# Miniprotein binders against q9h3h3, part 237

Target 1, 235 residues: q9h3h3
Amino acid sequence: EDGFTAEHLAAEAMAADMDPWLVFDARTTPATELDAWLAKYPPSQVTRYGDPGSPNSEPVGWIAVYGQGYSPNSGDVQGLQAAWEALQTSGRPITPGTLRQLAITHHVLSGKWLMHLAPGFKLDHAWAGIARAVVEGQLQVAKVSPRAKEGGRQVICVYTDDFTDRLGVLEADSAIRAAGIKCLLTYKPDVYTYLGIYRANRWHLCPTLYESRFQLGGSARGSRVLDRANNVELT
Key: E = the ipSAE of ESMFold2; O = the ipSAE of OpenDDE; V2 = 0.75 times the mean of E and O plus 0.25 times the DockQ between their complexes.

## First folded at step 16 (miniprotein)

Design QG1 (also named QH6; at its last fold request DockQ between E and O 0.88; V2 from the best seeds 0.87)
Fold by OpenDDE base, look of step 17:
Structure QG1 (fold): chain B 235 residues (1-235), chain A 102 residues (1-102)
Amino acid sequence: as target 1 above (235 residues)
Amino acid sequence: EVRKLFEKLIKLFERMMKRVEELLKKAEEAAKNGDTETAEKYLEEAKWLAIKVRIIIYILEELAEQTGNEEFKRMAEELKRIIEEALKRLKEVEEKVKEARS
């Protein structure tokens, strides 16, 4: 893994955002159709560019599930970016606190739990669990990347409305764990994504706020969540 | 590796900017025709693409800083000028749409 793997993945994600999405919207589609939709579009088989023999003939950027309570609200991302550029020009110190304040000021508060899984049954099973949790109202929205030609890991993103709401972030972790997910999870606010801040940046900002590790018989949540900024366990 | 990322980002920028220009033109045309709803839809899509274009520039600026590559720095500066002009035009079209609603 090279020093710019995160930036490569970001470029791929942005390219994928321009292509059509396969979406199950629980606001308009009966929950009873979810199993058939999951069977039709297993993430391990859906290909990024619509390869022959795949469930999709056309390019697919993302596979997504929207819950009943899902409402897209990204805040003032344009204003955030302008303020960020002005801040850099000012020469003022840039800290995690600075980014948090910018996010709050511009109402750019969304974040996501991330998991990376190899293509296959485990990925499809994990996605099915997450999709069900979204449709059942335990989670608001999730997406998964389609299979790449290179056969690399696919990413599942589970969003929360407010990265500053620690309880909400932890509740989403609990819902993911309740869906049977046992892999490592990392939580990243979208503000870091919108500002192009990845690991090994000039400001030494860590875009990962939380890390969740599965634990058998431990916490009531089934995981240990680490606050990466403070190096403190929250569970 | 870094060069591959650079080239990938440039290609993505070009594709996104082409779409932004198309969307702005469509929004202007819709606004002239009094179709403010269609104009707003195109503007919203253009705004999101502009956000992503800025992300590309930020990544390029960071690559330039970390590598000390003057080509990357010059390119990031050039792309920044391009997006700033597009954002100015986007704002102008947005004002025209607002005026058409009144």
Scores: ipSAE 0.878, ipTM 0.938, lowest interface PAE 0.4, mean pLDDT 93
Fold by ESMFold2, fold request of step 19:
Structure QG1 (fold): chain B 235 residues (1-235), chain A 102 residues (1-102)
Amino acid sequence: as target 1 above (235 residues)
Amino acid sequence: EVRKLFEKLIKLFERMMKRVEELLKKAEEAAKNGDTETAEKYLEEAKWLAIKVRIIIYILEELAEQTGNEEFKRMAEELKRIIEEALKRLKEVEEKVKEARS
């Protein structure tokens, strides 16, 4: 194996970014229409390139739900990238602290909880629960990949607006769990994505900031969240 | 394998740059027609594609570093020169749109 699995997926995700998205926008669409929309466009049946018999005849890059309070603000990503390039030529050490400071300085604070599910009922059910949580206001914005022709795992991304706001990130984890999601969740700040830093990187940085595991039968909290940067349990 | 990732990244770069060039042309046309709102939307999309193109280049640079492959290194340098030229044009179009707004 080449050890660049994340980079392959990133390339495919960036290609998907360029194709049309199927969006339910709660800012302009009544919540009562959500269930019909979900039934029309289940992520296990919406195909990446518009296969015959699928609900879409044209390519779909992503299926997304925008909450009523969704106010996109990605920060100064161009400035972030310029500062990153300057940092690499400066000879200064590149550490998790350096990346955190770059993100703060340029206001690139967004991040996402990720889950990977095989196509089928569990994926569609999980997506429906997340979409409802977004429309009800417990989450702000989420997206899910459509079905690839090979039928591989699909990803649900649930965004938060500030990875430095630990309480806000944990509240999003709680909202995901309240939707009945029991699989492993990983949290990745967008700064790593914008700088092309994935698992196989020369600085040995860990792009996963938090891991969340559903704790069955053992804890009153129901969710165990590990801070990967400090190796400290938060819950 | 690694070669497949390289080829995938090049194809994606070409697709994104073609779209950037198209968007810049559309932004200039909209600005000439006095529709600065539409021109700004095209410019915003072009800026996001340029961000993504830089990510592609960062991935290629890491690929070159980890493999020691000189072809990957030369390609990353070439793509960087191409995006730098496109960013200069993007800035020029942005200034034209700004002047048209005022």
Scores: ipSAE 0.860, ipTM 0.927, lowest interface PAE 0.5, mean pLDDT 90
Fold by ESMFold2-Fast, scan of step 16:
Structure QG1 (fold): chain B 235 residues (1-235), chain A 102 residues (1-102)
Amino acid sequence: as target 1 above (235 residues)
Amino acid sequence: EVRKLFEKLIKLFERMMKRVEELLKKAEEAAKNGDTETAEKYLEEAKWLAIKVRIIIYILEELAEQTGNEEFKRMAEELKRIIEEALKRLKEVEEKVKEARS
């Protein structure tokens, strides 16, 4: 509860990006091999820096599953960062609408649903459900962090290609819920990540656009999705 | 806690910048030998590291703003100087790769 948890996690994620990934790529690997791969690399057992007692002897940054139609498009992130720096020196107001416009202008549209789970059976089960949804085509791409040396919660990231496409964001939430996930989900556009904007920022921006909570007898999808910026229920 | 985050970010910045320098050297060597495809791959990786290094600088600037800590502010300014110089070198190597293409 120090107020900088998201920044610590961001530093860890950037470091993890530099190390090797364990990837199941459905574009080149038959779907029939997924169950064996999931059994070999359960995220609660894969260690961040390698361990003789784990499935890996060498460092692993991320465990990822790429869908059959996955085609990464990060947009012009360099242009986005340059425009952000120019905006700050201009003294012009910085608002959610300003960031949305910068993201659209530079085609930096991707975003992700995030869930944090303790190491154990529930994490491994949740990841397996997400991975199957990716391979079956209900989701495009996902990754999960390995087990940290200190322990702590692990994160599953489920990406969508356009955070301005509300239907696409909600469809991803629906697929996550259909996979049996019942924990809190939060949605963050990558534009906020590339600009280093977290919960405690000087502009009082909320980088979490959507929040999804499981509801028994709620929406037809089994979840209630809230637009955090406008405090409006979408489902 | 904020001090540990600061130290973690500085160490990560140093690791990333060392990798950027290594990648730019490899890209230049590949381009000089006519292997423009390999050179482009090294440049792409270096560009992504430059993006992440900028994120680290943004986080440090925010930590300096929120804490009023002059050490954090001076470090963010120093890191900005380092990345600005690295970006000039990246552009020079990128131009050499383009020249080697045709």
Scores: ipSAE 0.844, ipTM 0.919, lowest interface PAE 0.5, mean pLDDT 89
ESMFold2, look of step 17: ipSAE 0.845; ipTM 0.919
ESMFold2 (binder alone), look of step 17: mean pLDDT 83; pTM 0.785
ESMFold2, look of step 18: ipSAE 0.853; ipTM 0.924
ESMFold2 (binder alone), look of step 18: mean pLDDT 83; pTM 0.793
OpenDDE base, look of step 18: ipSAE 0.878; ipTM 0.938
ESMFold2, fold request of step 19: ipSAE 0.848, 0.836; ipTM 0.921, 0.910
ESMFold2 (binder alone), fold request of step 19: mean pLDDT 83, 83, 83; pTM 0.787, 0.789, 0.786
OpenDDE base, fold request of step 19: ipSAE 0.871, 0.871, 0.873; ipTM 0.935, 0.935, 0.936

Design QG2 (at its last look DockQ between E and O 0.92; V2 from the best seeds 0.87)
Fold by ESMFold2, look of step 17:
Structure QG2 (fold): chain B 235 residues (1-235), chain A 102 residues (1-102)
Amino acid sequence: as target 1 above (235 residues)
Amino acid sequence: EVRKLFEKLIKLFERMMKRIEELLKKAEEAAKNGDTETAEKYLEEAKWLAIKARIIIYILEELAEQTGNEEFKRMAEEAKRIIEEVLKRLKEVEEKVKEARS
């Protein structure tokens, strides 16, 4: 491991963004078709570039499910980036409050819960549970990476539309847990992604805002959620 | 490993620049033909690719900073010059589309 794992993942994610996506869009597709779609395109079998024996013959960047109420709003990302560049030349200090204020000012408020799983039944089962939660309205939008040529862990991203809305972020965590997901979850506001800020950054910023660990018998939500900025348990 | 990551990011940046140019040409042609709705869609896609290309530059700059590699610094600076010219062209095409709308 070379210490730039997040940057390698970011490069692969941006390349994947440019290739076709396999999308189940609940806004235009009946919910009764979901199970057949999940069986046809399990993320452990859908290959990044359409390998022989794959369900897909063409490249796939992402597999995604859009909920009935999904209405994307990315905010003023161009203005965010311009303000960020100006800030760095200004000599003013860069703190976690700086990033939060930039996000609020430019209305770049989305974020995501992340989970990393090896290819196989556990990944496909987790994705199916998340996809059902999206179609049923407990979650808004999610995506999962396809299987890479080299293999390795895949990622499921579950988006929320406002990282400053703590209740909404915690509700998404609860919905993920209700789908039977027990692995570690980490939450990253999209502002960090748009500014290319990962854990190995010169400002020592922490792009992970929340960490969720499955908690049997403790929390009513089925998880223990830690606020990483303040080292405070929320549940 | 770091050099392979840096080179992968540069190639991705170049792929994005080429697609932005193609989208801007399509936007200009659609606007010339009076289809400003389609022209605006091509512009929006180009703007998103420019956003991602700037993310790549931020990553390249951080890699150069963390490694102290002067070659990486020079390559990141060249990518920055390229995106600045692309953003200027994007703004020019955006103005053409606005004029065609009116």
Scores: ipSAE 0.827, ipTM 0.912, lowest interface PAE 0.5, mean pLDDT 90
Fold by OpenDDE base, look of step 17:
Structure QG2 (fold): chain B 235 residues (1-235), chain A 102 residues (1-102)
Amino acid sequence: as target 1 above (235 residues)
Amino acid sequence: EVRKLFEKLIKLFERMMKRIEELLKKAEEAAKNGDTETAEKYLEEAKWLAIKARIIIYILEELAEQTGNEEFKRMAEEAKRIIEEVLKRLKEVEEKVKEARS
């Protein structure tokens, strides 16, 4: 894999953020309509640029589901970025602890579980499970990337409100596993995204805080979660 | 190819800058007309695009640093100058919207 694959994906994600989203909002739409919406807009068939024969005629950046308790609160991201630039200019050491403190100070605490899946039935099934979990209140918000022309893997993002709340992060993992998803999950705080920090950065910061592996017959959660920073299993 | 990524990021940055300018103009016009709600909506969208543009700059700076490519460094520096001007303009429009709301 190219050493800058993460940065390529970031560029695609930011480009997608500028295009319209297909959204199911459980706050305004009855839960009974979810199945019809999922059938109308399966992620494996929704195309990034609205290709002929796709469910969408216009470009779609993301497909998203908002839960009843969803409230968009990103904190002071502008303040975070300004503080980050000032920190770099200061020449002070930059550590994972530094980033955590910046995130807390500016209330930029959101994070996400990520899974990458090939287009097809498994992706659509995984998305349907996640969307249901969001509408049922087990998860707050999730999104999935539409199908690219290149046929690459699509990403599902499941958000949590606070990456510093280990219990909340683990509960989201449990909900994802309960939805029948067995693939590898990685958890990334949004603070790393907002600061353009990806793998192989000059500060040697790892943007992945947790890794979840499915385990059959294991803990009640059905997964093993590894703290990547400390190399400790949490479950 | 790092060059392809760099060029892709620059093009995306330029598109964001253009959209921000359009949004700020719309926000100013809405504020002038007393439609502060519409002005705030456009301003909020502009703020988010500015956040994304800064992310692009951070990636460009990192790519320039890792490659040691002087052309990339110059291009990243130019993008940084541009975003600083845009952020200044964004603050000016924000103050106008606040004044219109009061």
Scores: ipSAE 0.879, ipTM 0.939, lowest interface PAE 0.4, mean pLDDT 94
Fold by ESMFold2-Fast, scan of step 16:
Structure QG2 (fold): chain B 235 residues (1-235), chain A 102 residues (1-102)
Amino acid sequence: as target 1 above (235 residues)
Amino acid sequence: EVRKLFEKLIKLFERMMKRIEELLKKAEEAAKNGDTETAEKYLEEAKWLAIKARIIIYILEELAEQTGNEEFKRMAEEAKRIIEEVLKRLKEVEEKVKEARS
């Protein structure tokens, strides 16, 4: 509406981070329990602030699944932010390359594939497929937003360890597609999130580093993945 | 329209500041009682909230820059001053927790 949709979603996501999460942690929970957990907490029915008629009476910020090998490493985010503030006061040009180097220097390498889906069967089915891929080891970690009070689209985030590792990013895309997901996927490095960079930024940076579109035709089935920063087709 | 986003971000920032202060007090109390594991947990949560609060400030600064709104600029500058004081407080509590460990 005001042209700052991503910033509104960022505010909602940060607020959600502060509320309790519903987590299936495959590091400590047998994989055989996943189907029952998914049936108990379908994201289209779990409400953001709780409701007697929903699976939750209390607020839920996120619904997440952690893989067996999940070992979180966010890097030095505080150092990244301090360096960013110094860079801005220095007057030096701010480019995609500069942010990439800041991320590497501070080991802030994680990123995520994002998909937005309307509440309903397709969302729940997509989330179940992704959750199974996480528990089976094809993906590392994922989360999905609960149903908002006003019923807008929900977001599924699928994380990878290193946004500069194109093969790893593509492997995650393949696993998402293998789970039956055909919608548009966009990939955002966490460095852009930690620096508050969204579509409308003064440096004209594109925070969406990769984009995946489902392709169907001939014998080639899968997706086309673009490197949006360099305008290069990866698949 | 963008004013509603700005107000939403300021309220979230204020909520984060309040939660950080609660966590830092809990960290100090746990450290005082020799429970350094719990103190480190609260301190780590406070650090992550400070990171998120800085993200909000970056967004507020962008909104002020893009709109040219002087009120937004003043509010963003005040939030920036507040977070700088919070980061100093966080460092002080971190040192107290380290001292209690030894």
Scores: ipSAE 0.839, ipTM 0.917, lowest interface PAE 0.5, mean pLDDT 89
ESMFold2 (binder alone), look of step 17: mean pLDDT 85; pTM 0.820

Design QG3 (at its last look DockQ between E and O 0.82; V2 from the best seeds 0.85)
Fold by ESMFold2, look of step 17:
Structure QG3 (fold): chain B 235 residues (1-235), chain A 105 residues (1-105)
Amino acid sequence: as target 1 above (235 residues)
Amino acid sequence: SEDAVRKLFEKLIKLFERMMKRIEELLKKAEEAAKNGDTETAEKYLEEAKWLAIKARIIIYILEELAEQTGNEEFKRMAEEAKRIIEEVLKRLKEVEEKVKEARS
């Protein structure tokens, strides 16, 4: 449309952050209750603003599942933002290495695998598989967007705690694939989100760090994972 | 076009305004909880306010990029005003945080 589709999506995501979330928290809820919860709140039926006939009468920003071992550690995001502002004033070059170093220095290391699916059985099935993987401990935390009024694809975000830990990122990819998910996955470090850096940025930075493609000729899990920064195969 | 960018800019400004209103509400609730001795609740409101302030700064970064790409001085002035507002909010947030720390002790 206007060349700022990522920024429109970011605005919608930040607005969604402010509305209530539907959360299954394995730290306080028995795992045996998960299947009933999934049946009550399929992402294809939970509506963003509480449409008639949906399971929710009030707005829902996100549907989320927290694993038993989930211990949030966002790092020093305020310090990250302050350092970023100072860096831009300094006139020093801004490169992918600069962003990586800022993230490391401020311990803002989280990132997420993303997948986009149309509303329907495939989305609900994929979400249920991811949610079970989180409750069983193969993944730590995930969220899915509710159905928008105008329809369109929804997003599942599967978080990892350290984008520089390639093994941990690959293990999360493997757990996603073990849930039967075959679509394209892209991995985005949270540092780009916190600094407002999307594809159409003046530094030509690429916020997608890793890309995962399912293929029959791959490893036991069937993934081929590419490091977009170095254009090297990780699998 | 500049009109398309203006629509995105206005959407972001409205979201920023919603965040500022919510932060003010959270800070008032944190102060009230601390005065009533419920520092655990006060700290939860403060944490939510801090996260909204982080997100408001993200909005400002996006507004600055839009102003840069269009060369629009009105957009630049509006982004600068939003920056001034968040700086005032951060000062008040720190003041409320100190009050909650005092009540905790």
Scores: ipSAE 0.847, ipTM 0.920, lowest interface PAE 0.5, mean pLDDT 90
Fold by ESMFold2-Fast, scan of step 16:
Structure QG3 (fold): chain B 235 residues (1-235), chain A 105 residues (1-105)
Amino acid sequence: as target 1 above (235 residues)
Amino acid sequence: SEDAVRKLFEKLIKLFERMMKRIEELLKKAEEAAKNGDTETAEKYLEEAKWLAIKARIIIYILEELAEQTGNEEFKRMAEEAKRIIEEVLKRLKEVEEKVKEARS
């Protein structure tokens, strides 16, 4: 997109990270409390900057669900950024392979399936399905953005531990589909996010590795997954 | 639209400045906690400060790309100034990290 939409969204996401999060943490909270929590904090109603008429009077950056086995490991992001700056100064070629190698070297391996939905019942229903899958152990961790004051699409992020583990990435897609999600999904490694790489970059890198599209009856898997880098269908 | 790009650039600079202020607040709190022997709390403040520094660097990378794509010299100078500021903040972060490490010893 030519409107710098991705950069605006990145700025908003980083600002949101600085505000309090609403978290259902399955490591410390019984799974039986999830349905009440989801009813209390539907993402279409939770407001970004607070409103007495919404579930929150104070700002909320993100609404998140942590799985019982969730153990965050972001790797050495500071080392990754330093190495990236050194690589640019070196004049060496910057390709998907060299970026992947930097990510592996610094153990910055996490990535996420992204879906964008308008505020409303479909968003709340999709989030509830994802949250249940996280609490039941089929996914590890997920978050959803609150409602912006002007309205606009909200994002659900479903994280995986290792973007180089294709089977793990595809397993997460299957779990998302099993939760009833039918919209377009795109998969982005966090390494691109930490390096500020979006669709319009000087190295012509594509930060989206996979796309998943719902396929009615055409696949037992429930989706068609495309490898964006090689333009090859995986399912 | 140059106006749209300028608004994005200003939005990013404002967020960057907010992050710099928050990092300094967190580093002061980390030093105070370490001085009082509360190394667990000091480590939590340091971790938050480190994540803000990571995000501030992301902002700089975006600013550098926007300056490169537009060829705007003002944007380039603003990105270079932000880069100078973060380098000083990273040195400050390292100093506080060493103080916390010493207090843990």
Scores: ipSAE 0.853, ipTM 0.922, lowest interface PAE 0.5, mean pLDDT 90
Fold by OpenDDE base, look of step 17:
Structure QG3 (fold): chain B 235 residues (1-235), chain A 105 residues (1-105)
Amino acid sequence: as target 1 above (235 residues)
Amino acid sequence: SEDAVRKLFEKLIKLFERMMKRIEELLKKAEEAAKNGDTETAEKYLEEAKWLAIKARIIIYILEELAEQTGNEEFKRMAEEAKRIIEEVLKRLKEVEEKVKEARS
């Protein structure tokens, strides 16, 4: 893997954020329409740039599902970034604890479970399961990247409101597992994203707080969740 | 590879420039809407501009990190230039925000 793969993916994600999204909003659309929407816009078929023969003729940045309880609240991200720049200028030590405190202070507490899947039936099935869980209120919001021309892996992001709420993070993992998803999951707070902190950084900060591995016959949650910061199993 | 890093850096710069252009367009639209008394439309454009500014700052952070890790002086200069540009944009954004607030009052 190229040492800057994460930064490359971040650039692609930010570029995608500027293009239109395909959204199913459960707050305004009946849940009974979800299956037809999923059939119309399977993420393995929706193309990033609206290729001929794809369900979309125009560029699509993301495919997203919003739950009934979804409220976009990102906190004071501008204030967070200003405080981050001031902190760097101060020369004070920067630790995971520092980032946590910045996040709390500026109310930037959102985070996401991430999974990477190859285009195809498994991806579409995983997305359908997650979308249903969102519409049913087990999850708040999720998005999936459309198919790239190169046929690379697509990412599904499942958001939680508070990365400091360990129970909430674990409940989202359980809901994802209940949807039949067995792949590796990683949890990343958005604060790291907003500050441009990826795997390779001068502060040696790890943006991944949790890792979830599927476990047959294990805990009631069907997964083993590792706290990466403390190297402790939570389940 | 050095080539891969350069390509990433150039990609980020191009994205940054596109964001700056869009922010300027949005701020102009917000000002026009505010002058016309359409504060709702003005706020919508302003909010979109704010989010693009956030993302532009993320790009700068990545550029700074790439410059630091590579030690490439050209990358450092380009990152510094982008930082100056975003500071000017943030100032302009604040000015437009005040105009929208005034129009709403």
Scores: ipSAE 0.875, ipTM 0.936, lowest interface PAE 0.4, mean pLDDT 93
ESMFold2 (binder alone), look of step 17: mean pLDDT 88; pTM 0.868

